# Designs tried in a protein design chat: VH-VL binders against Glycoprotein 24A (csbA). Part 13

Target 1, 102 residues: Glycoprotein 24A (csbA), of Dictyostelium discoideum (Social amoeba) (p16642)
Amino acid sequence: MVDLKITLVNEDGESTISGKGHPLPAPLIFPPIYIFRFTQYQTEGKLWDKNEFQIKSGKIEFDGEEYDIPESKGTWSKDDEENAIDVNLHLFRPPEKFFPKN
Key: E = the ipSAE of ESMFold2; O = the ipSAE of OpenDDE; V2 = 0.75 times the mean of E and O plus 0.25 times the DockQ between their complexes.

## First folded at step 12 (VH-VL; framework fv_burosumab)

Design K2 (from F3 with heavy chain Y32H G104L; at its last look DockQ between E and O 0.09; V2 from the best seeds 0.00; counts 0 for: pae E 10.0 > 2, placed apart)
Fold by ESMFold2, look of step 12:
Formats: structure tokens, sequence, C-alpha cells
Structure K2 (fold): chain C 102 residues (1-102), chain A 119 residues (1-119), chain B 106 residues (1-106)
């Protein structure tokens, strides 16, 4: 069962993470930051081989809505205690449609 | 290897300006924020400001508004910090630090540049 | 601005001791907190990010906890290389460092 899917495109092609996930609170700084936590997930593509990466474009699918990810940078980190992964996006400009934050 | 290499130590008189450089290597320069942090002898860390090298936008700590200017040169992968109207209390080691892992944690630090302000 | 305080300002401990250091924010910062270790004459080293996430290559004896305003760094069994000054840093609104906690050999 999947309720959050993030598709990211970089120079290595398209990569995805999907599963049970939700947005986390993020600080109010410039440029905008968005954080998504996954508790059950599957990954595809080479982007996840690194903990830090650049993003040319992407898409978030959450609660039946779609959100386009502009050029940004991202990271992921694993929480072994909760068996969770956080995907963090630092957008280089505001998105056309603001992502969910909680 | 990811590295930040800073310019050498400087001795200045009160009222002068100093410009410290920080050359990045081993990663894509425009994909990470850069911070400046200083530390007076025997004292704690003090955040000075942040630059996004992709577009050059900056945000400075209020304490340094009007005195600090951060710039970058993408062709040389170098960030600069200029502090003007120097006073003796500006004597410190000045660090550049790279943001890593999005959490705005500083994972790579330069070696530090000692700036001494004395009359 | 968001102010951080740390307690204690200094402490003395023996190898093998459990050490705890606290950081308190003047307002809620969720989990936007980072911990650094600094030895004399050296640049700080990243230990913990996002309040509780261990940086790659940092020994598992280090752990972080807390959210909101109250945060703790714990060293479960102090080693000789852990004698240093520890700083917290918030990034919820701008960036500030705590004043530091010095951990000395007893």
Amino acid sequence: as target 1 above (102 residues)
Amino acid sequence: QVQLVQSGAEVKKPGASVKVSCKASGYTFTRHYMHWVRQAPGQGLEWMGIINPSGGSTSNAQKFQGRVTMTRDTSTSTVYMELSSLRSEDTAVYYCARDSSYYLAFDIWGQGTMVTVSS
Amino acid sequence: AIQLTQSPSSLSASVGDRVTITCRASQGIDSALVWYQQKPGKAPKLLIYYASRLESGVPSRFSGSGSGTDFTLTISSLQPEDFATYYCQQYYYYFTFGPGTKVDIK
C-alpha cells in the first residue's frame, strides 16, 4: 500500500520512492524546504545510491494530488529506530503549487 | 575529495576591511549552500551568514547587517566574505562551511582563517 | 531571534562514563537542531543532525533526542577521543549556535 510517491529526475535519469509516507514540518527559510517521511517504501533508480543529490525536476503524488518539483537539491536519511527514511527537498525557487507540509 | 580551502591569516588595523576566500573542490559548487561562522579566541561559534552560490542570494545575521558582504565566483568555485569597519572584537578565526544532507547541517568545514585586528 | 542555551557549561568525566548535554531553544524549533564536536585548534565536526540522526562515520555511542525546545546529546560510554567542546545549532529560523559545553577529562 502506497500513499506517497516522489519521482525525481537528474542526469542519471528518473528515480522514484513510493510507499507509506507523509510530510513533516519544515523551517520557514528561503529558499523553501520540504520534508517527507516514508515508513514503508520501495526505491527505483540510481539517485538513491547517494545521500545527497541534485534534482532537475520531479513530481510528488500525495492524497490524490500532484505537485511539480522545480529545480532543487535533495537528501535522504534513514531512521533505523523507526525503520523510516526522510526525503528532504531544498527548492531553488517557489513551486507553482505549494507542497503539503503536514 | 570534498574540500574547502581558505585564504591565509590576516592582520588588520581598526577601521579596515578584510576579505576571506573559500575555494571548494570535489563537488558541484552551485548545489550546496555555504555558510560563514566565526570564533573569537577561547569563545564559541557565531553564525555570520549564508550564500546560495547558484544565484548568489544571501542572508546575514542581524549583528553583521551592513558590515558583511558575501559573494561567489562560480568559474573558480570560490565564496568570499568581506567584513568592513573592523574592530578589535572582530579578532577571530573565520570558517566557511558547506551545507550537507539538506538539514542545513555543516558537514564540511574549511581550515579556518585567523583575522587579527589590533592597533 | 532564536536563542539556544546549553547545560552544563562544562563538566569533567572519566573514560567509560555516560555523559548527557542539554540544549534549550527560546521557542519551538521542531527537530531543526544539529550537534557538533570541536577539539582545540580544529574546525567543528558534525555529529547529529535533525535532532537525532547520526552522521555517517560517527560512532554509535553518540545519540541525540528531543524536539520542540528541549534537546539532549548523549555519549553512552565516553572515550578518550570524546574530550571536546560540543555545540548545538538550530536552523528553524535563521541560524544560531548554543554557547557550548566543554567535556574535560577528570
Scores: ipSAE 0.007, ipTM 0.599, lowest interface PAE 10.0, mean pLDDT 87
Fold by OpenDDE, look of step 12:
Structure K2 (fold): chain C 102 residues (1-102), chain A 119 residues (1-119), chain B 106 residues (1-106)
Amino acid sequence: as target 1 above (102 residues)
Amino acid sequence: QVQLVQSGAEVKKPGASVKVSCKASGYTFTRHYMHWVRQAPGQGLEWMGIINPSGGSTSNAQKFQGRVTMTRDTSTSTVYMELSSLRSEDTAVYYCARDSSYYLAFDIWGQGTMVTVSS
Amino acid sequence: AIQLTQSPSSLSASVGDRVTITCRASQGIDSALVWYQQKPGKAPKLLIYYASRLESGVPSRFSGSGSGTDFTLTISSLQPEDFATYYCQQYYYYFTFGPGTKVDIK
């Protein structure tokens, strides 16, 4: 688990999630899908009021390294047993820099 | 006009390395991924790898992992592909191809570079 | 890894004929399928993307269809310049090409 922060921008504005996190295994497609699990997380913004959302742009801060998020579709789900939240990013095109993998 | 111009034919011995260049012109070089594809004589097309617009990230086919290195120079609009530990089966025409970006098709191709590996 | 097959491997046809080439994927790839044309001694040329979208500048006699695992490239009326080898290519997971279909003159 490392410090992880995801900032997402869509038509509703900017939304963020931050806490301890790590990547999870994701479906094998290209452009890739990324899944990040958070613990002890905090969320801000209107994006989290939806189960599925469109992403125009964004940023990932993973253990001090930064990544740009291209246009994407996202979802989130809670795992009550693990007291965690999973953020799923389905990219519409390859990113400038590939995100960390599990 | 949009075009990719590759370096000339190469003749190498087994165990050697080869570096092929691909110079882009007629479009914004830093907006497109670049692919490398090869074709052995009389055979089909084989994807080798992809390099991002900035050149800071690459992804290769498993078959070539550890043996292929892709780089790019934004100042000269040139992409490079280096293949090491050459063997006879690496004899092929090597192509660079521009990714269309949004629909992930290879819309512009270089003329190809013939690489012959023989003892 | 995703594998592609093509049928037939080769065919002979005459000018004016309707030509159909099939591409099959080892698993579902939605519409992540591209078609290329290649002539001897030349680089491939993009024809169709997203399974059915015609690339700019490509004649309308070319068309693509299909989704999931089965795809088809159709030339409604074969022209002299259409004799070539055609390849399908997937980008659902990385990138792989079909083995190709050679279209010869009858």
Scores: ipSAE 0.023, ipTM 0.720, lowest interface PAE 5.1, mean pLDDT 92
ESMFold2 (binder alone), look of step 12: mean pLDDT 94; pTM 0.953

Design K3 (from F3 with heavy chain Y32H S101D; at its last look DockQ between E and O 0.12; V2 from the best seeds 0.00; counts 0 for: pae E 7.9 > 2, placed apart)
Fold by OpenDDE, look of step 12:
Structure K3 (fold): chain C 102 residues (1-102), chain A 119 residues (1-119), chain B 106 residues (1-106)
Amino acid sequence: as target 1 above (102 residues)
Amino acid sequence: QVQLVQSGAEVKKPGASVKVSCKASGYTFTRHYMHWVRQAPGQGLEWMGIINPSGGSTSNAQKFQGRVTMTRDTSTSTVYMELSSLRSEDTAVYYCARDSDYYGAFDIWGQGTMVTVSS
Amino acid sequence: AIQLTQSPSSLSASVGDRVTITCRASQGIDSALVWYQQKPGKAPKLLIYYASRLESGVPSRFSGSGSGTDFTLTISSLQPEDFATYYCQQYYYYFTFGPGTKVDIK
């Protein structure tokens, strides 16, 4: 696991999740879907009050490397057994720079 | 007018490399992914790979991995495709094609570049 | 990898005819399907995207339908300039073209 921070922006403002994380296997489609698992995480913003949300833009900070998130749909789910949270990003278009994979 | 203009025909020997250029004009070059597609004589279309707007990321068809290199120069609005270790079966017309705003659809095509590989 | 097949491989038709071409995917690809037209010595031309959306400037006699694994391109009334080869293409997982369907004049 590495230091991972995801910043998401939509009409409701900016939301963030940060902690230790890593990518999980995702369906093989284009544009790609990305799934990131977080542990010891902290969340801020209104997006986390929703089951799914629209994303206008965003940023991924993965182990010191930065990635831009294009328009997307996002969801999240908790794994209580692992004390973790999974963030799912369904991109509407391919990103400028492909995100890290598992 | 939006257009892609490719370099001229090439004749190569087996084992050599070829580099085809594709110059874009009439649109914002840095907004679109670019694809490379080839077509052997009398055959269908074959996707080779894709390069992102900045040129910093590429993805190739498995068949061409390790043998194809795509690059782009934003200062000249030109995309390049280099194919190495050429063989006779690489004889084909090679096209560059712009990825549309809808992504996955190739809405603008170059005129094609014929590459002939023969001993 | 996702494979595409087309039916028929070729057909002969007359001006004014209704022409139907089928494209089948080896697995579900939702609506990630595109149709192109190609004439001899020319680059392909985009006709349909998202399975059923008509590209700007393309005549309304062209239409696309289908989702999942089975897709159809229809030319309601074939015109002289429509004699060509038609290809389907998926972008659900990477990019793959169908083998093409040649439409010849009867």
Scores: ipSAE 0.019, ipTM 0.709, lowest interface PAE 5.4, mean pLDDT 92
Fold by ESMFold2, look of step 12:
Structure K3 (fold): chain C 102 residues (1-102), chain A 119 residues (1-119), chain B 106 residues (1-106)
Amino acid sequence: as target 1 above (102 residues)
Amino acid sequence: QVQLVQSGAEVKKPGASVKVSCKASGYTFTRHYMHWVRQAPGQGLEWMGIINPSGGSTSNAQKFQGRVTMTRDTSTSTVYMELSSLRSEDTAVYYCARDSDYYGAFDIWGQGTMVTVSS
Amino acid sequence: AIQLTQSPSSLSASVGDRVTITCRASQGIDSALVWYQQKPGKAPKLLIYYASRLESGVPSRFSGSGSGTDFTLTISSLQPEDFATYYCQQYYYYFTFGPGTKVDIK
């Protein structure tokens, strides 16, 4: 398991989710939706009260790498069967550091 | 008002190409993906492809790879779809559809363009 | 590609009936499912996004549920204006539509 943290800023302020998690495989199709799956997670902030959200800025921290989130949007969903949360981010600039090239 | 206005109906012969335009208005053109979807008479909906109008990158359904080309002109807020090597089974209504701000759902559709391929 | 099936392919119902339409995906698609309504001669109209979220301006008698592979569109009290064909669509891997469910008013 690896530490994963996402910090998101919107009109309601700063919100975070952190815990053990990983990005799902890079999207095979355009347009991309990048999915970050969390287990054993903690949430803070009002953004998580809604299943969909606009993002003014943010940051993803995974396995010692960082990605600054530009203005974008996202959703989250709960996988009750696996007791996990998927955070789905629409990132026009790929977070390539989290996905192997070649 | 947010709207998508498509070019008029086309009649084409087999082997020709058709280029359909879709002019967007009432929103920031580069902030939403654009899709093309077709519907043959009496049939269901078929996704053809998507374009990111910000940079012009595209992705097409496998069925149409090699035959469909999508482009955009940001100065006129217009997306184009060109289908080549037409055959009778390409007879359909062709729609442009705007992807929503929350992604994956098509919230605004053009009026549709009938393309008829006949000998 | 991800195939979607819908059932029933068609149905007839009376005004006021509860109508249930199902969509099944050939693999898990999380909640990446959309529902559209299409009336003859018109472009499709977005009803439900993200499996269960009602689009603005859509009557509350429409609802969506499900995740993974099995999804349901429900009309709690069918109205005459609900005569249409209903399509599901996924966006988990590329984009595909279900074959449609035609709803006729008895």
Scores: ipSAE 0.013, ipTM 0.636, lowest interface PAE 7.9, mean pLDDT 87
ESMFold2 (binder alone), look of step 12: mean pLDDT 95; pTM 0.964

Design K4 (from F3 with heavy chain D99E, light chain Y93H; at its last look DockQ between E and O 0.66; V2 from the best seeds 0.00; counts 0 for: banned pattern HYF L93, pae O 5.6 > 2)
Fold by OpenDDE, look of step 12:
Structure K4 (fold): chain C 102 residues (1-102), chain A 119 residues (1-119), chain B 106 residues (1-106)
Amino acid sequence: as target 1 above (102 residues)
Amino acid sequence: QVQLVQSGAEVKKPGASVKVSCKASGYTFTRYYMHWVRQAPGQGLEWMGIINPSGGSTSNAQKFQGRVTMTRDTSTSTVYMELSSLRSEDTAVYYCARESSYYGAFDIWGQGTMVTVSS
Amino acid sequence: AIQLTQSPSSLSASVGDRVTITCRASQGIDSALVWYQQKPGKAPKLLIYYASRLESGVPSRFSGSGSGTDFTLTISSLQPEDFATYYCQQYYHYFTFGPGTKVDIK
């Protein structure tokens, strides 16, 4: 796992999640779906009060590299057994730079 | 220095299979998606499918689902495309093409492989 | 599936002419549009990506514009080496090519 931070922007403002994380396997769909698992994480913003949310833009900071997030739909779920949270990004279009994969 | 070199021309009968190879050099092979695109004589370009950098996942155009298989050999930096149940309309030049990691464009192309299907 | 159309299918022009080719998508594809040039017996060559970004090494007389459903490739001053077929390609949802536009010498 590496340092991972995801910043998301929607109509409610900016939200962030940061901690230790890594990508999880996702089905090969185009536009792509990305899943990131976080541990030792902290969240900020109103986005996390929702089960499903729309994303207008965003940024992924993964082990010192940056990626821009295009328009997307997002969801999250907690895994209590693993003390982790999974963030799912369903992109509406391909990103300029493809995100890290498992 | 960066290039894709494809295997030679093929002549096949209807119902047979053909396997085209594409050898990459001059760049980090395992960092780039690879695509297959074909072009019938005097016609336009037709996208066939994509294979991810590791070779563990592929996605094909619906037209070719069940009939095309893409594979990668990282040890030889080679991508393969096999098309089965060949028919006359499969006669075309087949290209491998690298997709840039920074944009969804095909920036490097093989020289093409002519596949002729005839009785 | 997203379909692309191009206009015109072919055109004749002279050296020095301004040439404009259009590409239209069946639905919105944002800026996920690429332009290629292909000469007879050769593989396509990348010209423009992300609708308007010029590929490295491509002459500045080539330019791309548009977003959503309507896109254009422009050659500001046609050169002898520019006579070829031009294709647009979308990568918004999977990948599909336009039918191509052949630019012939007048």
Scores: ipSAE 0.019, ipTM 0.711, lowest interface PAE 5.6, mean pLDDT 92
Fold by ESMFold2, look of step 12:
Structure K4 (fold): chain C 102 residues (1-102), chain A 119 residues (1-119), chain B 106 residues (1-106)
Amino acid sequence: as target 1 above (102 residues)
Amino acid sequence: QVQLVQSGAEVKKPGASVKVSCKASGYTFTRYYMHWVRQAPGQGLEWMGIINPSGGSTSNAQKFQGRVTMTRDTSTSTVYMELSSLRSEDTAVYYCARESSYYGAFDIWGQGTMVTVSS
Amino acid sequence: AIQLTQSPSSLSASVGDRVTITCRASQGIDSALVWYQQKPGKAPKLLIYYASRLESGVPSRFSGSGSGTDFTLTISSLQPEDFATYYCQQYYHYFTFGPGTKVDIK
């Protein structure tokens, strides 16, 4: 049932979020920002213990494809109304394989 | 056939505005960012800005902040660029260019629109 | 803003020559560099993306290399249709073009 999985690596190792997720519109700034909304999701790892975090690297898995996440900083926030979580990644450089923006 | 077709040449006086159109065909208009790039006669290329045709959000080069407006019409698959307060140094060929799926590379370009600003 | 320079600004060459054009960025841009070819009166044409990847339909005599600040476009054996101006472009932070390198017939 998992249709989106994000793996993030920091000083404490790997952390993941997976579930029903999709991209949200992001401001046009460069390097780019990824915004993902997840519902029906599962998290693993210590990264999620803080709502702000640094990322050495990561990957996005969607529809049988992988997309790299370069060094970034990120945040998450809960949407109380929708029982959802938004994950925002501010990339420090362009990825090699860009996740679809729309 | 994937193509971008731009509106025709314009002659303008200083202080006027110009609006150039760029009609896309042969691909899904809303899935690709569109850029505007200009080239003064005998000179190099200059990036002006980018529009996401899906939602219409834009980002403009700092040099053109406050003078350039980019819009789109999804029903006609058309992007527009309007440059205001024209001066002689704005004389250039103006291109629309589609950003490829490879990120940051412009794989399809319009034929260019010559805008001449003369007193 | 990231500035790009190109060297040389122009060159003259004969058919069959190996041509090398360099692009230098004012700061590190990883491999976020693109090469275009432009002939007089025409729009630019994409040649190389991600510093070294060849666009579909571009002849294999074109190649790109480099990362960080120093990049090279190479034409291994110049053909008559290759006389043009070549531009580099970065997308590491917004978008900037190099000033161009004109390749003329000798």
Scores: ipSAE 0.393, ipTM 0.846, lowest interface PAE 3.1, mean pLDDT 92
ESMFold2 (binder alone), look of step 12: mean pLDDT 95; pTM 0.961

Design K5 (from F3 with heavy chain S59Y; at its last look DockQ between E and O 0.10; V2 from the best seeds 0.00; counts 0 for: pae E 8.8 > 2, placed apart)
Fold by ESMFold2, look of step 12:
Structure K5 (fold): chain C 102 residues (1-102), chain A 119 residues (1-119), chain B 106 residues (1-106)
Amino acid sequence: as target 1 above (102 residues)
Amino acid sequence: QVQLVQSGAEVKKPGASVKVSCKASGYTFTRYYMHWVRQAPGQGLEWMGIINPSGGSTYNAQKFQGRVTMTRDTSTSTVYMELSSLRSEDTAVYYCARDSSYYGAFDIWGQGTMVTVSS
Amino acid sequence: AIQLTQSPSSLSASVGDRVTITCRASQGIDSALVWYQQKPGKAPKLLIYYASRLESGVPSRFSGSGSGTDFTLTISSLQPEDFATYYCQQYYYYFTFGPGTKVDIK
């Protein structure tokens, strides 16, 4: 089941990660780092060949909502503690639709 | 029980480096950013930097750029802060602090690690 | 960088007094302000976040107000255990602490 999809575009073309995942809580700090955790996933494209990457544009789809990713940068890493992959995105505008305010 | 436990006090000479550890327990380590904050004796609090323990990305206060390195080990739920080229002005208590993750508020603090820099 | 000032730098007050501490930012920071209490030899303790929201377990005599550049921490009826130094902190652009306000009980 796919409940989180991230599409990223760079000079090598389009790359995606999709599957079972969710955004993690993130602070309101500058520069903000938004974490998207996947526990089951499929990847495509060359962007994932490196742990750090530049982003020309992209899209996040979660729970029927969309967020257009502007020019930015990101990283990915494996979280062995949770047996998961984290995609970390440095976004100027918060993807507020994905995060409740508490 | 949510807790941050730091390594013990250090005494260093000028020009040396120090590495302080901060072990988290009682919560999901990778869900919360971690900060380092220091306090010289009798003085106020000074922010040093932030680490995302999930990916290991860091942002250091401009004052400490080039001298501070933050790392983490997710298998032990531990964050590290290393400060190089120590000076007497670096004598302080060094705290790790967990970000509440929504409001830049530090809700859990370590007990502090005294680092003394003297001849 | 965003600078924070606090006023007064220190004060002495009696048990039962209403105490007001101010924090001023060098530029607008919306409500991105936090208050901490620190007692000698101990780590800071979170009191107020998002300018006015009380942290769980903090006594209701503590309150925060303000937005933009001017913020206030109020202790409605000072208690003996409120002897401490109080710090404001902003997170609008990086992180900055105020210089602290020391509250002595007379």
Scores: ipSAE 0.008, ipTM 0.609, lowest interface PAE 8.8, mean pLDDT 86
Fold by OpenDDE, look of step 12:
Structure K5 (fold): chain C 102 residues (1-102), chain A 119 residues (1-119), chain B 106 residues (1-106)
Amino acid sequence: as target 1 above (102 residues)
Amino acid sequence: QVQLVQSGAEVKKPGASVKVSCKASGYTFTRYYMHWVRQAPGQGLEWMGIINPSGGSTYNAQKFQGRVTMTRDTSTSTVYMELSSLRSEDTAVYYCARDSSYYGAFDIWGQGTMVTVSS
Amino acid sequence: AIQLTQSPSSLSASVGDRVTITCRASQGIDSALVWYQQKPGKAPKLLIYYASRLESGVPSRFSGSGSGTDFTLTISSLQPEDFATYYCQQYYYYFTFGPGTKVDIK
């Protein structure tokens, strides 16, 4: 696991989640779905008040690289057994730079 | 004003390679994905692959993986598709098409390039 | 891979007729479905995207409906310029085309 930070922007402003994280396998869809698992994470912003939210824009900071997030739908869920949180980003359009598959 | 203009017809022998060009004009070239689609004589449309705006990423249909290479030149607003190890069944009209919606809809098409593979 | 089928493969109709073409996906593709029109010797033309959204400049007599696995293209009143082959295309997982439906003059 490496340092992972996701910044999301919607009508309520900017929200972030940061901590130790890694990508998870996602369904084979085009445009792609991004799924990330976090541990020891911190959240900031209003979008986390809902389990499902709309995204206007954002970025992923992972392993020293940045990736843009286009218009999307986001969801999150907790895994109590693993003491982790999963963040799902359903992109409405493909980005110019794809987040790499791991 | 928005248009895609492709290179001329090609005649190749089996085993050879062909490189088709697609020149874009009338829009911001670096903002749009580009697709390649082919159509054998009297048959339907077949998707070959997609290249992102920067040219740094491509997705190819499984059928053509390892045999097709897509590139783009921003200085000339041109996209290229190279198909190697040509076979007779590769005889078809090849189209470039812009993904204008970013949602998988091809709104602008080139005029097509006929590629004939024969011994 | 996602496969698309179309029904019918061909049909004959007259000017003024209501024409319906069906496209079926091998699995659910939500609304990731596009319709094209192609005339002989010409490149395809975009008609419908997102299953039901009409492309700019396309006549209102064209409409699309459906979600999941079953989709329909409808021409409410066939015009002389509408005789052509119509293809559906999915973009849920990569991109694939249906086999096409040829609309001939009766």
Scores: ipSAE 0.019, ipTM 0.710, lowest interface PAE 5.5, mean pLDDT 91
ESMFold2 (binder alone), look of step 12: mean pLDDT 94; pTM 0.959

